# Designs tried in a protein design chat: miniprotein binders against a2bj90. Part 185

Target 1, 235 residues: a2bj90
Amino acid sequence: MSRSARRKTSALNTVLRVVEVFASIQGEGPFTGTYSVFVRLAGCNLRCPFCDTRYAWSLEAGKPLGVEELVEEIARYEPSLVVITGGEPLLQRHPLNSLVEGLESLGLRVQLETNGILPAPARDEQLWRVYHVVSPKDVPVRVPGAKLHPSWVDYARATGRAWFKFLVANEQHVREVAEYVAKLGIPRSRVYIMPLTPEKLDMKELLELHSRIASLAVKWRLNFSPRLHLLVQLP
Key: E = the ipSAE of ESMFold2; O = the ipSAE of OpenDDE; V2 = 0.75 times the mean of E and O plus 0.25 times the DockQ between their complexes.

## First folded at step 22 (miniprotein)

Design UB16 (at its last look DockQ between E and O 0.92; V2 from the best seeds 0.87)
Fold by OpenDDE base, look of step 22:
Structure UB16 (fold): chain B 235 residues (1-235), chain A 84 residues (1-84)
Amino acid sequence: as target 1 above (235 residues)
Amino acid sequence: SEEIRKRAEEAIREAQELLKEVIERAKKTGDDELQWLAKLAEIYLRAAARAFQKGSYDKAEFYLDLALQIIEEAKEMLEELKRK
C-alpha cells in the first residue's frame, strides 16, 4: 500500500460522527456527581422503545468532527471526567480509540457508556484503559436484538474498570437482575439498578420512584444509580 | 393503519378501566405497597397514552405492556390481602 493510501486510511480513523458536546454533572452510575463533558456519538444498533435520545439513532444525525478538534473542544471545559455516550459509541470504535488516546495524553479521565452488545475492548485498544458503564438491554427489559457480549464480564474481572447498570421498574425487575448477575458471576459491587423513568414525570412522582427503587437496591444488596440530572434539572 | 390505531386506543382504554378498579380497591386496603403499585401502573399507562398521542407506537406498546404487568401484580397482591 502506498504512503498516500495509508494517509487516507489514517484520516478516516480520525473522524467521529458527533451529535452534541456539552458540560454537565454525570447523573448516573459510579461517577454520579462528577463535573463532566458529555460527547454524544451518533448511531445505535438498538431501537429501545424507552430511549430518551432517539435523535442519536442515525449516524446522519451526527456531524463529522476530527479527533484533534474534538480533543481541543473537550479540553476547554476543564472536565473532571469525559463521558462518551450516544446511541452506541462502539459503532465508531476506530476513531473512538484515537479520541481516547488524545484525551488520555492530556491526563483526562474517560468513561464510556455502552449497551454491551459489541465486544469489550481488547488489551491493545486505547479503550482498554478507560472506565466503562455497560447498560444491558436484555434484562430485565428485553429489547429485540439485545444480548450482553460475554467479553464484558471478562473485561470487568480483568481490569475492575467496568460496571453494569440496569433499568428497573419494580421488585420483580430487581429480582431478575440479581439472578442474571449471579448466573454470569458479576459481583454485586459492580451492579447498579436505575429507575425506568418515562418522559415528563412530575418531580413528586420522580422522587417517589427514586425512593422506591433505592429501597429495593438496599434490600437486594445492589448499588443504586439515580437519574441525578433529572432531579436537579441539568442536561 | 387506522385499524391498528383504533385497537391500540381500545387497549389503552381497557387498561385504564382495569387500573381504575385496582386504584379503588387499593384505597380500601390502606396497604402502602399496593397503593404504590397502583400509582406506578398509572405512571406507565400515562406514558403509553402520551406516546400513542405522539404517534410513537413502539413506546406506547412498551409502556402499556409494563403497566398491564404491574396491574396484574397489584391484583395478585389484592387477592393475597383478602386471604389474610
Scores: ipSAE 0.850, ipTM 0.936, lowest interface PAE 0.5, mean pLDDT 93
Fold by ESMFold2, look of step 22:
Parts: C-alpha cells; sequence; structure tokens
Structure UB16 (fold): chain B 235 residues (1-235), chain A 84 residues (1-84)
C-alpha cells in the first residue's frame, strides 16, 4: 500500500460527529472576509450563557460522518478556507487530526476555532500545522470552568499560528483583556477584541456597537474583529 | 426553578426602572459617552428580557448582570460630571 493508500484506509476507520457543513464568509478574526466552508462539530465542554450555537452542545446533536466522506464534501465547495468550529472541536481530537490530514493533502487551508480549555496541539499532531483562533471565556466574560490552557501561549510563540479573540462590551472589558494578555505574555498583535452582540439587534445598533468597540481597539492598540456575517446577513 | 424564575423576573423589572432614570439623566448631560453607556445597558437589558421570555434563564442572568454593571458605570460617571 502506498502512503496515500494507507492514509485513505486510516481515514475510513475514523468518524466525526458533525452538526452542519455550510459555505459562508469567515466573519471574525484574522481571516475576516474569506470565502469559507464551516464544519460545526458536536459537543462542547462549556455551557456559555451567551452561546448562539447551543444546538451543538450535545455530542448526540451531530451525525456520524466518515472523515474521507467529509473531506470530499468540503472539497466540492472549493473553499479558500475551511473553518472547523463547534461546540468545542477538540473534544473530537483524534478523528479531527485525521480530517486535517485529509484537508491538507488537498492543499486546503484550515482554521480551528476553540475555547482553549483543552491543550494546544503537540508537534506530532496534524493540528500543529493549522491556524487557530482561541477564544478564552475566563476574561472578561467569566464562564465557570473556562480556564485557558497555558500551552496555547507556548504554541502561539513557537508557531505563530494562534490568535486570541475576546468578546467585549465596553472599555472596562477591554482593560481587563489588556491586563490579562499582558500578564500571559501574549503580544497585542495577536489579540482581537470583538463586540458582544446579543441576538436580534437592529442594523443601527450593530453598527454603533461595532464602531464603539473598533474605536476602543484603536485606543488600546489591539486588533478589532467584526461580526461581519451579521452585518451582511450571512450564516 | 420557579423561585429562580421569579427572582430573575423581579430583578429585570427593577433594572428596567433604574435604567429609565439613567437614560433621562444621561440625556440631560449631552455627554456622548454617557449616553452610549445608557444605550448599551438598554441593549443588554433587552437581551436579558428576551432570554427570560424564551426560558433561557442562564442567558437572561448573564445579560442582566452585564446591564447592571454598565448602569453602575454610568451612575459613577454621572456623579463625576456633577462634581465638575
Amino acid sequence: as target 1 above (235 residues)
Amino acid sequence: SEEIRKRAEEAIREAQELLKEVIERAKKTGDDELQWLAKLAEIYLRAAARAFQKGSYDKAEFYLDLALQIIEEAKEMLEELKRK
């Protein structure tokens, strides 16, 4: 068996529980504006009160899909970026590494979205080579049990492939973020602040909130992340 | 569970009354940032009320606490402006 055939055989033995696969625009973080395919994995190790994807919390919410089948489905969209999100994708770490291997073999760029509670990738994992947007939930919004694993800072320093994104409402929150990242040694260039947007805001409110948080980002010399998909009404 | 629901409903009503006063005082100052804080508190309090009506009490409590923190920030700012 060739190396390609061995990889194909291994992928047939692994399954991911997938809630949804869809095409859209990456609306947040460093890849904002990129034509993307989103893969929402089932299961989460948090129950954030502000979560707008509660339907992905239970592992049973996902349908079992073989990794090879999933890679083929994703490839049909011809994405510029594959965004793996969820719930918390690292709860399905082993088959997730197989998915990443398959996507990378096709030359597809992959970004993972994680709450950072589980450890960062090890050097021998396929996930080591993908981009990560880490969204800690212990500052400024304090979700019980949401502690950023310290390995994410080490990973970011070693690879340059991680960014940290924080939901903020006001300047007090931004100050807390600034203090937190300074204490952890996270450089400002890797930090994004993003507006905490509840459901059903009208467009004027969405724009004003974006404007106010963007102004704070400039004031505090941090990167700003929009919720672009909300502004342009995409999923 | 019903006791939690009753406490949340009462707390939301109390916050709504407090916010009405803060909005009016902020408007009289003409201060842009203070008026924005009042509006921001309104946004999150509305989110709390909506979550409560849907039975998402954890979401309601989260947004209520956030709204109350912003209301307190606005009240402190009003006091600072009064001393000027």
Scores: ipSAE 0.845, ipTM 0.929, lowest interface PAE 0.7, mean pLDDT 91
ESMFold2 (binder alone), look of step 22: mean pLDDT 83; pTM 0.785

Design UB17 (at its last look DockQ between E and O 0.94; V2 from the best seeds 0.87)
Fold by ESMFold2, look of step 22:
Structure UB17 (fold): chain B 235 residues (1-235), chain A 84 residues (1-84)
Amino acid sequence: as target 1 above (235 residues)
Amino acid sequence: SEEIRKRAEEAIREAQELLKEVIERAKKTGDDELQWLAKLAEIYLRAAARAFQKGDYEKAEFYLDLALQIIEEAKEMLEELKRK
């Protein structure tokens, strides 16, 4: 048994609090349309009024699962992408790094979704090699206590593996996003604007909102993110 | 808390009345962007009202504030169109 094999076995003995594991399509951001397995981790350091996954806010909402068991469950779906989301996945940073190690050993591609309050991965973390979609919550909607950690911009610049996604309603919001990302030095190629969609919109309203925000993305030379899962009625 | 609930209910009702005026004025202009702003305000105000009925007052306040901002944007655009 090599040092690598012993460390892999030890890493797979850690525990994550998991709300749900399910297959669907990644509906948002740079990997939109990809057949994905979603791993929703419990716990969040924010209470966004527009959150559509409030059931993941509490750590108690999660069931303890060993990372070895979780890797095997994920692998059975044969995903093209593993999306780690939550609440805020980085609240469980240590076992999360162990999960990433296990998934990478099987050749599975991983994307993390984070609100960016906790620091970006260090070079010696397994998360360093993972793709990240960072959704700051202090612009244009002002969620109390939300502040993007500055390391995410440095990480994005160093690795090219982070993108920044913002919920917007109208052109005023897009202008605020544009000013924010320019101030922070985030290149437009790494920025997505996405329609702020309240629940229970009919399909015509969903399509029109998508169309209007997509037009703004073109006008402001930013990337557009749909909420594709809503358009195609998947979880 | 009961006072906050009653004031939120009144604020939503007042916004609904204001929006009716904006919708009618926007329709008369025939301007696509103005009509969209009116529709967008209606979308978020409906979300506020729905959240209020479910007792989710933080979500209701969030969407109400957003709807009111869009209503003000539409009113400013209406004033600009009058000048021309």
Scores: ipSAE 0.848, ipTM 0.929, lowest interface PAE 0.6, mean pLDDT 91
Fold by OpenDDE base, look of step 22:
Structure UB17 (fold): chain B 235 residues (1-235), chain A 84 residues (1-84)
Amino acid sequence: as target 1 above (235 residues)
Amino acid sequence: SEEIRKRAEEAIREAQELLKEVIERAKKTGDDELQWLAKLAEIYLRAAARAFQKGDYEKAEFYLDLALQIIEEAKEMLEELKRK
């Protein structure tokens, strides 16, 4: 490959399609309550009917942003955690590894949100070092084309840096999660159940749904993920 | 198509009637869990209706199916409570 071809391939690995960057509190999963900068990447390999971030589904909805510029933007917020989310962040795996390298060089902690369809990080990827919250879309709610890639179970076992977050509506969904994780050999300590909340739920109904699902989490000996940002009216 | 829209509208109406019956029966039992299932079905059926009104038929179908599953669970629970 010519020096020009290597420079063009290097330049492609340094640009992300970014929908938004904002500071908030992590509302979900093992890092709930953490002051975080959210980087929402564009593009998704799913079309979940219940998705609250549909504006991120197209790669074209994101603006091209250089990794260096994005690292500088994130660092200005002095975050306790950088949350990489979007549609599906792993669709931009190459520049995402460069972003992680930049953030880790500043001593920033990184957590990825993924639907788990794409392979888990390999040992030679910068993504291997970060935290991952995997949100399967094949159980209990089934989205067409969703299947958890088996490498996420292996990654979780090898590193202890992965958790699995499942959307649930009722006890039947919680049972299906419990059976699914048992079958895959995922420890319950790495499993979170989270309320499936429709848009424009009133606060009373939102709180009651949280209470009911939290009680089921205790009954089934699973972790509970709130949607804290909805409860406290943050982004 | 207009036909798909009409069928979806009819399915939502039928689910609303089923839910109304479940809510009224649930109130008579005084069972908290059953009352919650009825409320949960109402939450998702309202989400289906809102999605339908916006022309988001995939979202409408998703929440309708979920509401119908919970309505069926509530009916099963009602029949269990009658046997006690």
Scores: ipSAE 0.848, ipTM 0.936, lowest interface PAE 0.5, mean pLDDT 93
ESMFold2 (binder alone), look of step 22: mean pLDDT 83; pTM 0.789

Design UB18 (at its last look DockQ between E and O 0.94; V2 from the best seeds 0.87)
Fold by OpenDDE base, look of step 22:
Structure UB18 (fold): chain B 235 residues (1-235), chain A 84 residues (1-84)
Amino acid sequence: as target 1 above (235 residues)
Amino acid sequence: SEEIRKRAEEAIREAQELLKEVIERAKKTGDDELQWLAKLAEIYLRAAARAFQKGDYDRAEFYLDLALQIIEEAKEMLEELKRK
C-alpha cells in the first residue's frame, strides 16, 4: 500500500459520524444514576418500530467529528461515565476503537450500548476493555433482521463486562426472556428487563408500568432497569 | 395507499371495541391483574392510534399487534375467572 493509501485509511479511522453529545444521568441498566456524557453515533442496522432515536438511523444524520476533538469535548464535562450509544455504534467500529483508546488514556470509564447483532469485541480491540450493555431485538419483541451474535455470550463469560437488557410489556415477555437467557447460558445476574414504553406516556401510567415490570423482575429473579431519565425528565 | 390507511383505521377501531368490552368486564370482576392488562392494552392501543394519525404505520402496526395480544390475554383471564 502506498504512503497516500495508508494516510487515507488512517484518516478514516479517526472520524466518527456523531448525532449529539450531551451530559445527563444514565437512566438504564447497571450504571443507572451515573453522571454521564452521552455520545450518540449515527447509523443503525435496524429499524425498530418502537425506537425513540429514529433521527440517528441514517449515517448522514451525524456530523463528521475527529476522535481527538471528541475526546476533548467529552473531557470538559468531567463525566463519571462515557456512554457511547446511537443507532448502532459498532457500525463505526474502527474510529470507535480510537475513541475508546483516547478516553481510557484520560482515565475515563466507557460503556457501550449495542443491539448485539454485530460481533462482540476481540481481545486486540480497545473495545474489549470497556463495559457493554447489549439490547437484543430478537426476544421477546422480534425486530426483522435482529439476531444476537453468539460472541456476546462468550465475551460476557470471558470478561464479566457485558449485561443484557430486554424490553418487556407483560409477564409473557418476561417468561420468554427467562427461557432465552437460560438456553444461551447467560447468568440471571447479567440480565435486565426494562419496560417497553411508548412515546408520550403520562407520568402516572409510566410509574405504574415501571412498578408492574419491577414486580415481575423480582418474581422471575431478574434485574430491573428503569427508564430513569423519563421518570426524572432528563435527556 | 388510501386503502392501506382505511384498513389500518378499521383494525384500530375493531381493537378499540374489543378493548371496551374487556374494560367493562374487568371492572365487574374487581381483579387487579385483569384491570392492569386492560389498562396496558389501552396504553399500547393509544400509542398505535397516535402513530397512525402521524402516518407512522410501522409503529402503529407494532403497537396494535401488542395491544391485541394483551387483549387476548385479558380475555383468557376473564374466562378463567368465570370458571372459579
Scores: ipSAE 0.851, ipTM 0.937, lowest interface PAE 0.5, mean pLDDT 94
Fold by ESMFold2, look of step 22:
Parts: structure tokens; sequence; C-alpha cells
Structure UB18 (fold): chain B 235 residues (1-235), chain A 84 residues (1-84)
């Protein structure tokens, strides 16, 4: 049995705990606007007070799905991008690597969203070849237990496939982000600031918050991330 | 506990009273940024109150603290503008 056949057999024997799979637009970060399939994995190593996906915190919130079955389900959407999110997807690292292998074998582009607490991919992992948007939760919002693993900065420099995204409310928060990224050696070109948007904002409030944070991004020479899906009322 | 709920309720009411004063003062200045800070504090204070009503005290505390920080920022700006 060949090495490729052995690996395909291993992927058939692994499962992921999946909360939901749906098509939408990537609304945040460097791939904003891309037609995407989102795969929300169960389980999280944080309990952020502002989290809008709390239903994914428990691993038991996910349905067990085989990796090969999931690859075929995703492929039927014909996505331009597959976004792996959660909870924290790296809590299911082994079967996630199998999923990435299957998706890339079909030529599908993959992006992972992570809070960056667990280490960046090693060179021998399938996740090494994937795009990553890392959202540290230890600044400015300072969630207990959050600390960006330093390997993400090394990974970003070595591969060019990682960006860092921060929720901010005002200029004081932007100043804290700027100090943080300078201390860690994260280049400005890899940094996004994004508005901290609570639930139930009316459209006028949502637009003004976007405008104010975008102006701060220009002032501080950082990249701006919208929450585009909120502006266009998509999931 | 009931004590935590009562303290959070009182803190939210006090923040609402402070904000009402800040909104009135900000409007009188005509300053766009100051009026935005007051509105931003209102946005997060509403989020705190909503979370409190649902019993989500961690979220309520997070947004209340953020709202209070912005209220203080607005008050400092108001004092600075008065001196001109």
Amino acid sequence: as target 1 above (235 residues)
Amino acid sequence: SEEIRKRAEEAIREAQELLKEVIERAKKTGDDELQWLAKLAEIYLRAAARAFQKGDYDRAEFYLDLALQIIEEAKEMLEELKRK
C-alpha cells in the first residue's frame, strides 16, 4: 500500500467536531469579499466576554463528521476560499491537518482563524501551507489566559502566510496595539485593526464605528478590517 | 449571586446617569469627536445593560468597564475644551 494510499486511509479514520458549515462572504481581514465556505469547529480554550459565537465553546456542541465526508460537503459549494474557524480550531489539530490535506488535494484555498495561543504550524504539517489570520486576545481587550505564542511571528516572517487582527474601540486601544506589535516585532503590513461591534447596532451606528476605526487605521498606518458581513447582513 | 447582581445593577445605573450628563455637555460643545465619544459610550453601555438582563455578567462587566473608560475620556476632553 503506497504512502499516499496510507494517508488517505488515515484521513477516513479521523473525525472533526463540527458546529456548522455554511456559505457566505469572508467579511474580515486580508481576504475580505471572497466567496467562502465557513467550517466552524467546536471547542475553545478561551471564554471571551465579547464572543459572538459562544455556541461553539464546548467540544460537545459539535457533530462528529469524518474528514472525507466533510471535504466532499465543502467541495459541493464550489468555494473560492475555505475558512476554518470556531471556537479554536487548533484544539482539533490532528484531524484538522487531515482536512487541510483533503481540501488542498482538490485545489481549494484554505484560511484558518485562530486566537494564536497554540503554536504555529510546523514545516511538516499540512497547516504550514495554509493562510492564517491570528487574533490575539491579550491586547487591547486582555482576555484572561490569552497569550500569543511567539512562534506565530516566526511563522509569519518565514512564510508570509499569517496576519494579525485586533478588535479595537477607540484610539487608546489602537495605541496599545501599536505598542504590542512593536514589542513583538510584528510588521505593520501584517496588522489589521477591526471595530469592536456589540450586538444589535443599527446601521448608522455600525457605519460610523467603521468610519472612525478606518480613520484611525490611516492615522496610525495600520491596515483596516471591516466586519463586512455585518454591513451587508450576511452570516 | 444576588449581591453580584445588585452591585452590577447599581453600577450600570450610575454609568447611565454619568453618560446622560456627558451627552448633554458634549452636544453643547458642537465638537464632533466629543459627541462621537459620548455616543460610543452609549453603544457599549447598552451592550452592558443587555448582557446584564440576560444574566451574562462577564459580558456586562466587560462592556460596562469599556463604557466607563470612554466616559472618563469624554469628561477629560470636556474639561480641556472649557479652558479654551
Scores: ipSAE 0.842, ipTM 0.924, lowest interface PAE 0.6, mean pLDDT 92
ESMFold2 (binder alone), look of step 22: mean pLDDT 83; pTM 0.796

Design UB19 (at its last fold request DockQ between E and O 0.89; V2 from the best seeds 0.86)
Fold by OpenDDE base, look of step 23:
Structure UB19 (fold): chain B 235 residues (1-235), chain A 84 residues (1-84)
Amino acid sequence: as target 1 above (235 residues)
Amino acid sequence: SEEIRKRAEEAIREAQELLKEVIERAKKTGDDELQWLAKLAKIYLRAAARAFQKGDYDKAEFYLDLALQIIEEAKEMLEELKRK
């Protein structure tokens, strides 16, 4: 391979398609309440009917940003956590590893949000070192083409740096989650249930739905994820 | 197609009538869980109707199916409460 081809391949590993970068409070999962910079990556391998970030589905919805420039932009916010989300961040796995390396070099903590369809990080990836919240789309709500990759269970067991977050509407969904995680050997301490919230709920309905699902979490001995950003009206 | 739109509109209307019956029956029982299921079904059915109005038929179908499942759960609960 010519020196020019190696430079072009190195340049491709240093650019991300980014929809948005913003500071807010992490509203979901194990880091709820953390002051965070969100990096929403473009492109998704699913078309979930209930997705609230449909504008991120196309890779073309993102702007190309250099990893170095993006690290500098993130660092200016002085975040307690960097949350990498989007459509599916692992579609940009190679430049994402470079981003993680840059952020970790500054001592920044990183959390990835993923649908769990793509393989978990390997030991040689920078992504191996970060936190992961996996949101399966095959249980209890079934999205066509969604299947949790088995390597996420192994990763969770090996590292203790993965959690599984499930959207639920009722007790039947919570039961299905409990059965699913038991079958896979996922510890209940790593499982979060979160309310399936449609768009444009009023605050009363949103609070009542949170209360009902939280009560089910206690009953079924699972962790509860709020949608805190919706409750406090943050991004 | 216009036929798909018409069928989806009919299905939403039918679900609205089923929900109305469940709400009316739920009010008579005074059961908190049943009243919650009726509210939950209403939340998702409204989401279906809003999606339909926007031409988002995948979202409309998804929330309609979810609403219908909750309505069926509420009906089963109503029949259990009658046997007590």
Scores: ipSAE 0.851, ipTM 0.936, lowest interface PAE 0.5, mean pLDDT 93
Fold by ESMFold2, look of step 23:
Structure UB19 (fold): chain B 235 residues (1-235), chain A 84 residues (1-84)
Amino acid sequence: as target 1 above (235 residues)
Amino acid sequence: SEEIRKRAEEAIREAQELLKEVIERAKKTGDDELQWLAKLAKIYLRAAARAFQKGDYDKAEFYLDLALQIIEEAKEMLEELKRK
């Protein structure tokens, strides 16, 4: 393709529908505690009943932003990590790859959060080189249509850059997760269990739920993910 | 529909009554895990009731089903302790 055609293709792939950009602490998964900038993309391919970010479900909830401007905005926060989340970020896959390219050119570390329904990155995507936290919603919470795409397991093995995080309420849920990951061949070192926390829990309830799920993680030899931002009252 | 809403409302009320009994029986045992299960069921049933009052029936159904699962687990443990 000519230089002019490449520029037009880049321009068409350089707009993202963004719900919000904000600084906070990554509260979940392997990068818990990291000073981060969150980029919440609009659109989701699920309607989970327990979703705490329902305001991001519709693509219309997002404002169109140019990738170059977004990269500059993110860089001004001086983040240790850029967390791309949503909705489901992979619904905007092409401009998302452009954003990742811009962020990586500045040496910024990137983590994607995904429900894993859409396929894992191909080798020729910018997304191939970033970190991924995959949160399947078919087990144990059984959201209809939430089947994990099998390519995520292959991607995790090939790259070492994916982890799998599951919402659990009790030991029965942890048992279901253990059976699920064994069947899929996901090593337990890549698995996190995280407490299913409805809204409006008081701090004592929140702490006790964390303590109980953490004890189960130890018992079942799985990693534990807190919801640290809830414990320290950050967005 | 109105029929579905009425059935959901009654199911939540029924679960609340069942939970009252489970909580009291769990306290009598002094068993830590059983008392935690009762408290956990209360947490999710409260979430179901709150969602129902807001008209979020999908969330209400999800948390109600989860609360009922935990109530049944607690009842099974209570029966095992009684047989001992």
Scores: ipSAE 0.863, ipTM 0.934, lowest interface PAE 0.6, mean pLDDT 92
ESMFold2, look of step 22: ipSAE 0.859; ipTM 0.934
ESMFold2 (binder alone), look of step 22: mean pLDDT 83; pTM 0.792
OpenDDE base, look of step 22: ipSAE 0.850; ipTM 0.935
ESMFold2 (binder alone), look of step 23: mean pLDDT 83; pTM 0.792
ESMFold2, fold request of step 24: ipSAE 0.826, 0.854, 0.860; ipTM 0.916, 0.929, 0.931
ESMFold2 (binder alone), fold request of step 24: mean pLDDT 84, 82, 83; pTM 0.799, 0.775, 0.796
OpenDDE base, fold request of step 24: ipSAE 0.845, 0.843, 0.844; ipTM 0.934, 0.933, 0.932

Design UB2 (at its last look DockQ between E and O 0.92; V2 from the best seeds 0.86)
Fold by ESMFold2, look of step 22:
Structure UB2 (fold): chain B 235 residues (1-235), chain A 84 residues (1-84)
Amino acid sequence: as target 1 above (235 residues)
Amino acid sequence: SEEIMKRAEEAIREAQELLKEVIERAKKTGDDELQWLAKLAEIYLRAAARAFQKGDYDKAEFYLDLALQIIEEAKEMLEELKRK
């Protein structure tokens, strides 16, 4: 009985530094509205001034959790989607690949959220097969030190498993995004614009901002991402 | 430093005064998009002021710069409407 953990592959014995695990609705990007379990990994290679999850910036914010134990915890929620987020999850790339292997063995759909500074998955990584929402922080919001790794565009075209999501405030920002994605060869079908929402907006302001950015998405023939969890007041 | 803090606080106050003028001018035009730009600038300037009050100066600078950009956009639009 107690020997079952010792008989598993070495990939399932790795450790992740985890800030939180919780159930909610995916509020952003192509899987908006999906019942999800969120796994927030510790550590980030950016310090975005607008970041909503600053508590995940430090690796010390995470508690060590074995991959096998984490897979079992996630499975108990019976999620329709597992969202791996953070900080920047690719800072823990090796054990992350082990987590993905475990989740996929249970038939669970996995999505990764990344700022795209670190390279896209290689073909021999477990991460190759999961979905990725890449949020570059060098356009239009221009976070210092942020630069999208060029491999993400190649990965998106090769696999169809990556989308690019940009925070925008107004049409000037949307124009900058349109120029950026055209220059990099990112197809419009892979691009989402999302409202830049500071804290403490009332519901009317949130709806107005969503409406204005959604109208710009239609005008510029880009996909729109809400921040649905804010609108429905979920974590 | 103390001088940087004083400059930032003054910059926020100056932006607040400029925004009051832009809001009133936008209302007089009746233009929906211009009035929205003025409201949007107010949203981000409010975020800048809140961040400054809490000592989050990089967030304050980010939202102040954004608010000022939108204020300038609104002023340019006001000038274009005057030419008609």
Scores: ipSAE 0.847, ipTM 0.927, lowest interface PAE 0.7, mean pLDDT 91
Fold by OpenDDE base, look of step 22:
Structure UB2 (fold): chain B 235 residues (1-235), chain A 84 residues (1-84)
Amino acid sequence: as target 1 above (235 residues)
Amino acid sequence: SEEIMKRAEEAIREAQELLKEVIERAKKTGDDELQWLAKLAEIYLRAAARAFQKGDYDKAEFYLDLALQIIEEAKEMLEELKRK
């Protein structure tokens, strides 16, 4: 391969399609309450009917940003955590590894949000070092084409840097989660249940739904993920 | 198609009637869990109706199916409470 071809391939691995960058509080999962910069990447391999970020489904909805420029933008917020989310961030795996390398070089902690369909990070990827919250879409709510990739269970066991977050509506959903994680050998300490909230829920109903699902989390000995950002009216 | 829209609208109306009956029965039992299930079904059915009005039929179907599942759970619970 010519020096020119290597330069073109290196340039392609340094650009991300980004929908938005913003500072907020992490509202969900094991890092709930953490001051975070959110990087929402464009493109998704699913079309979840309940998705609240449908504007991120197309790769074309994102602007091309250089990794270096994006690292500098993120660093200006002085975040306690960088949350990489979107549609599915792992669709941009190559430039995402470069982004993680840049962020880690500044001593920034990184957490990825993924639907778990694509393979977990390999040991030679920069993504191996970061935290992952995997949100399966095959249980209890079944999205067509969703299947948890088995390598996420292995990654969770090998690293202790993965958690699994499940959307639930009722006790039957919580039971299905409990059975699913037991079958896969996922420790309950790594499992979060989160209320399935429709858009434009009023605050009273939102709070009651949180309370009911939290009570089920205690009953079923699972962790509870709020949607804290919705409760406190942050992005 | 207009036919798919009509069928979806009819399905939402039927679910609203079923929900109304469940809510009325739930109020008579005084059971908190049953009243919650009835309210939860209402939340999702309202989400379905709103999605339908926006032309988001995938979202409408998803929340309709979820509402119907919860309505069925509430009916089963009503039958259990009558046996006690």
Scores: ipSAE 0.847, ipTM 0.934, lowest interface PAE 0.5, mean pLDDT 93
ESMFold2 (binder alone), look of step 22: mean pLDDT 83; pTM 0.791

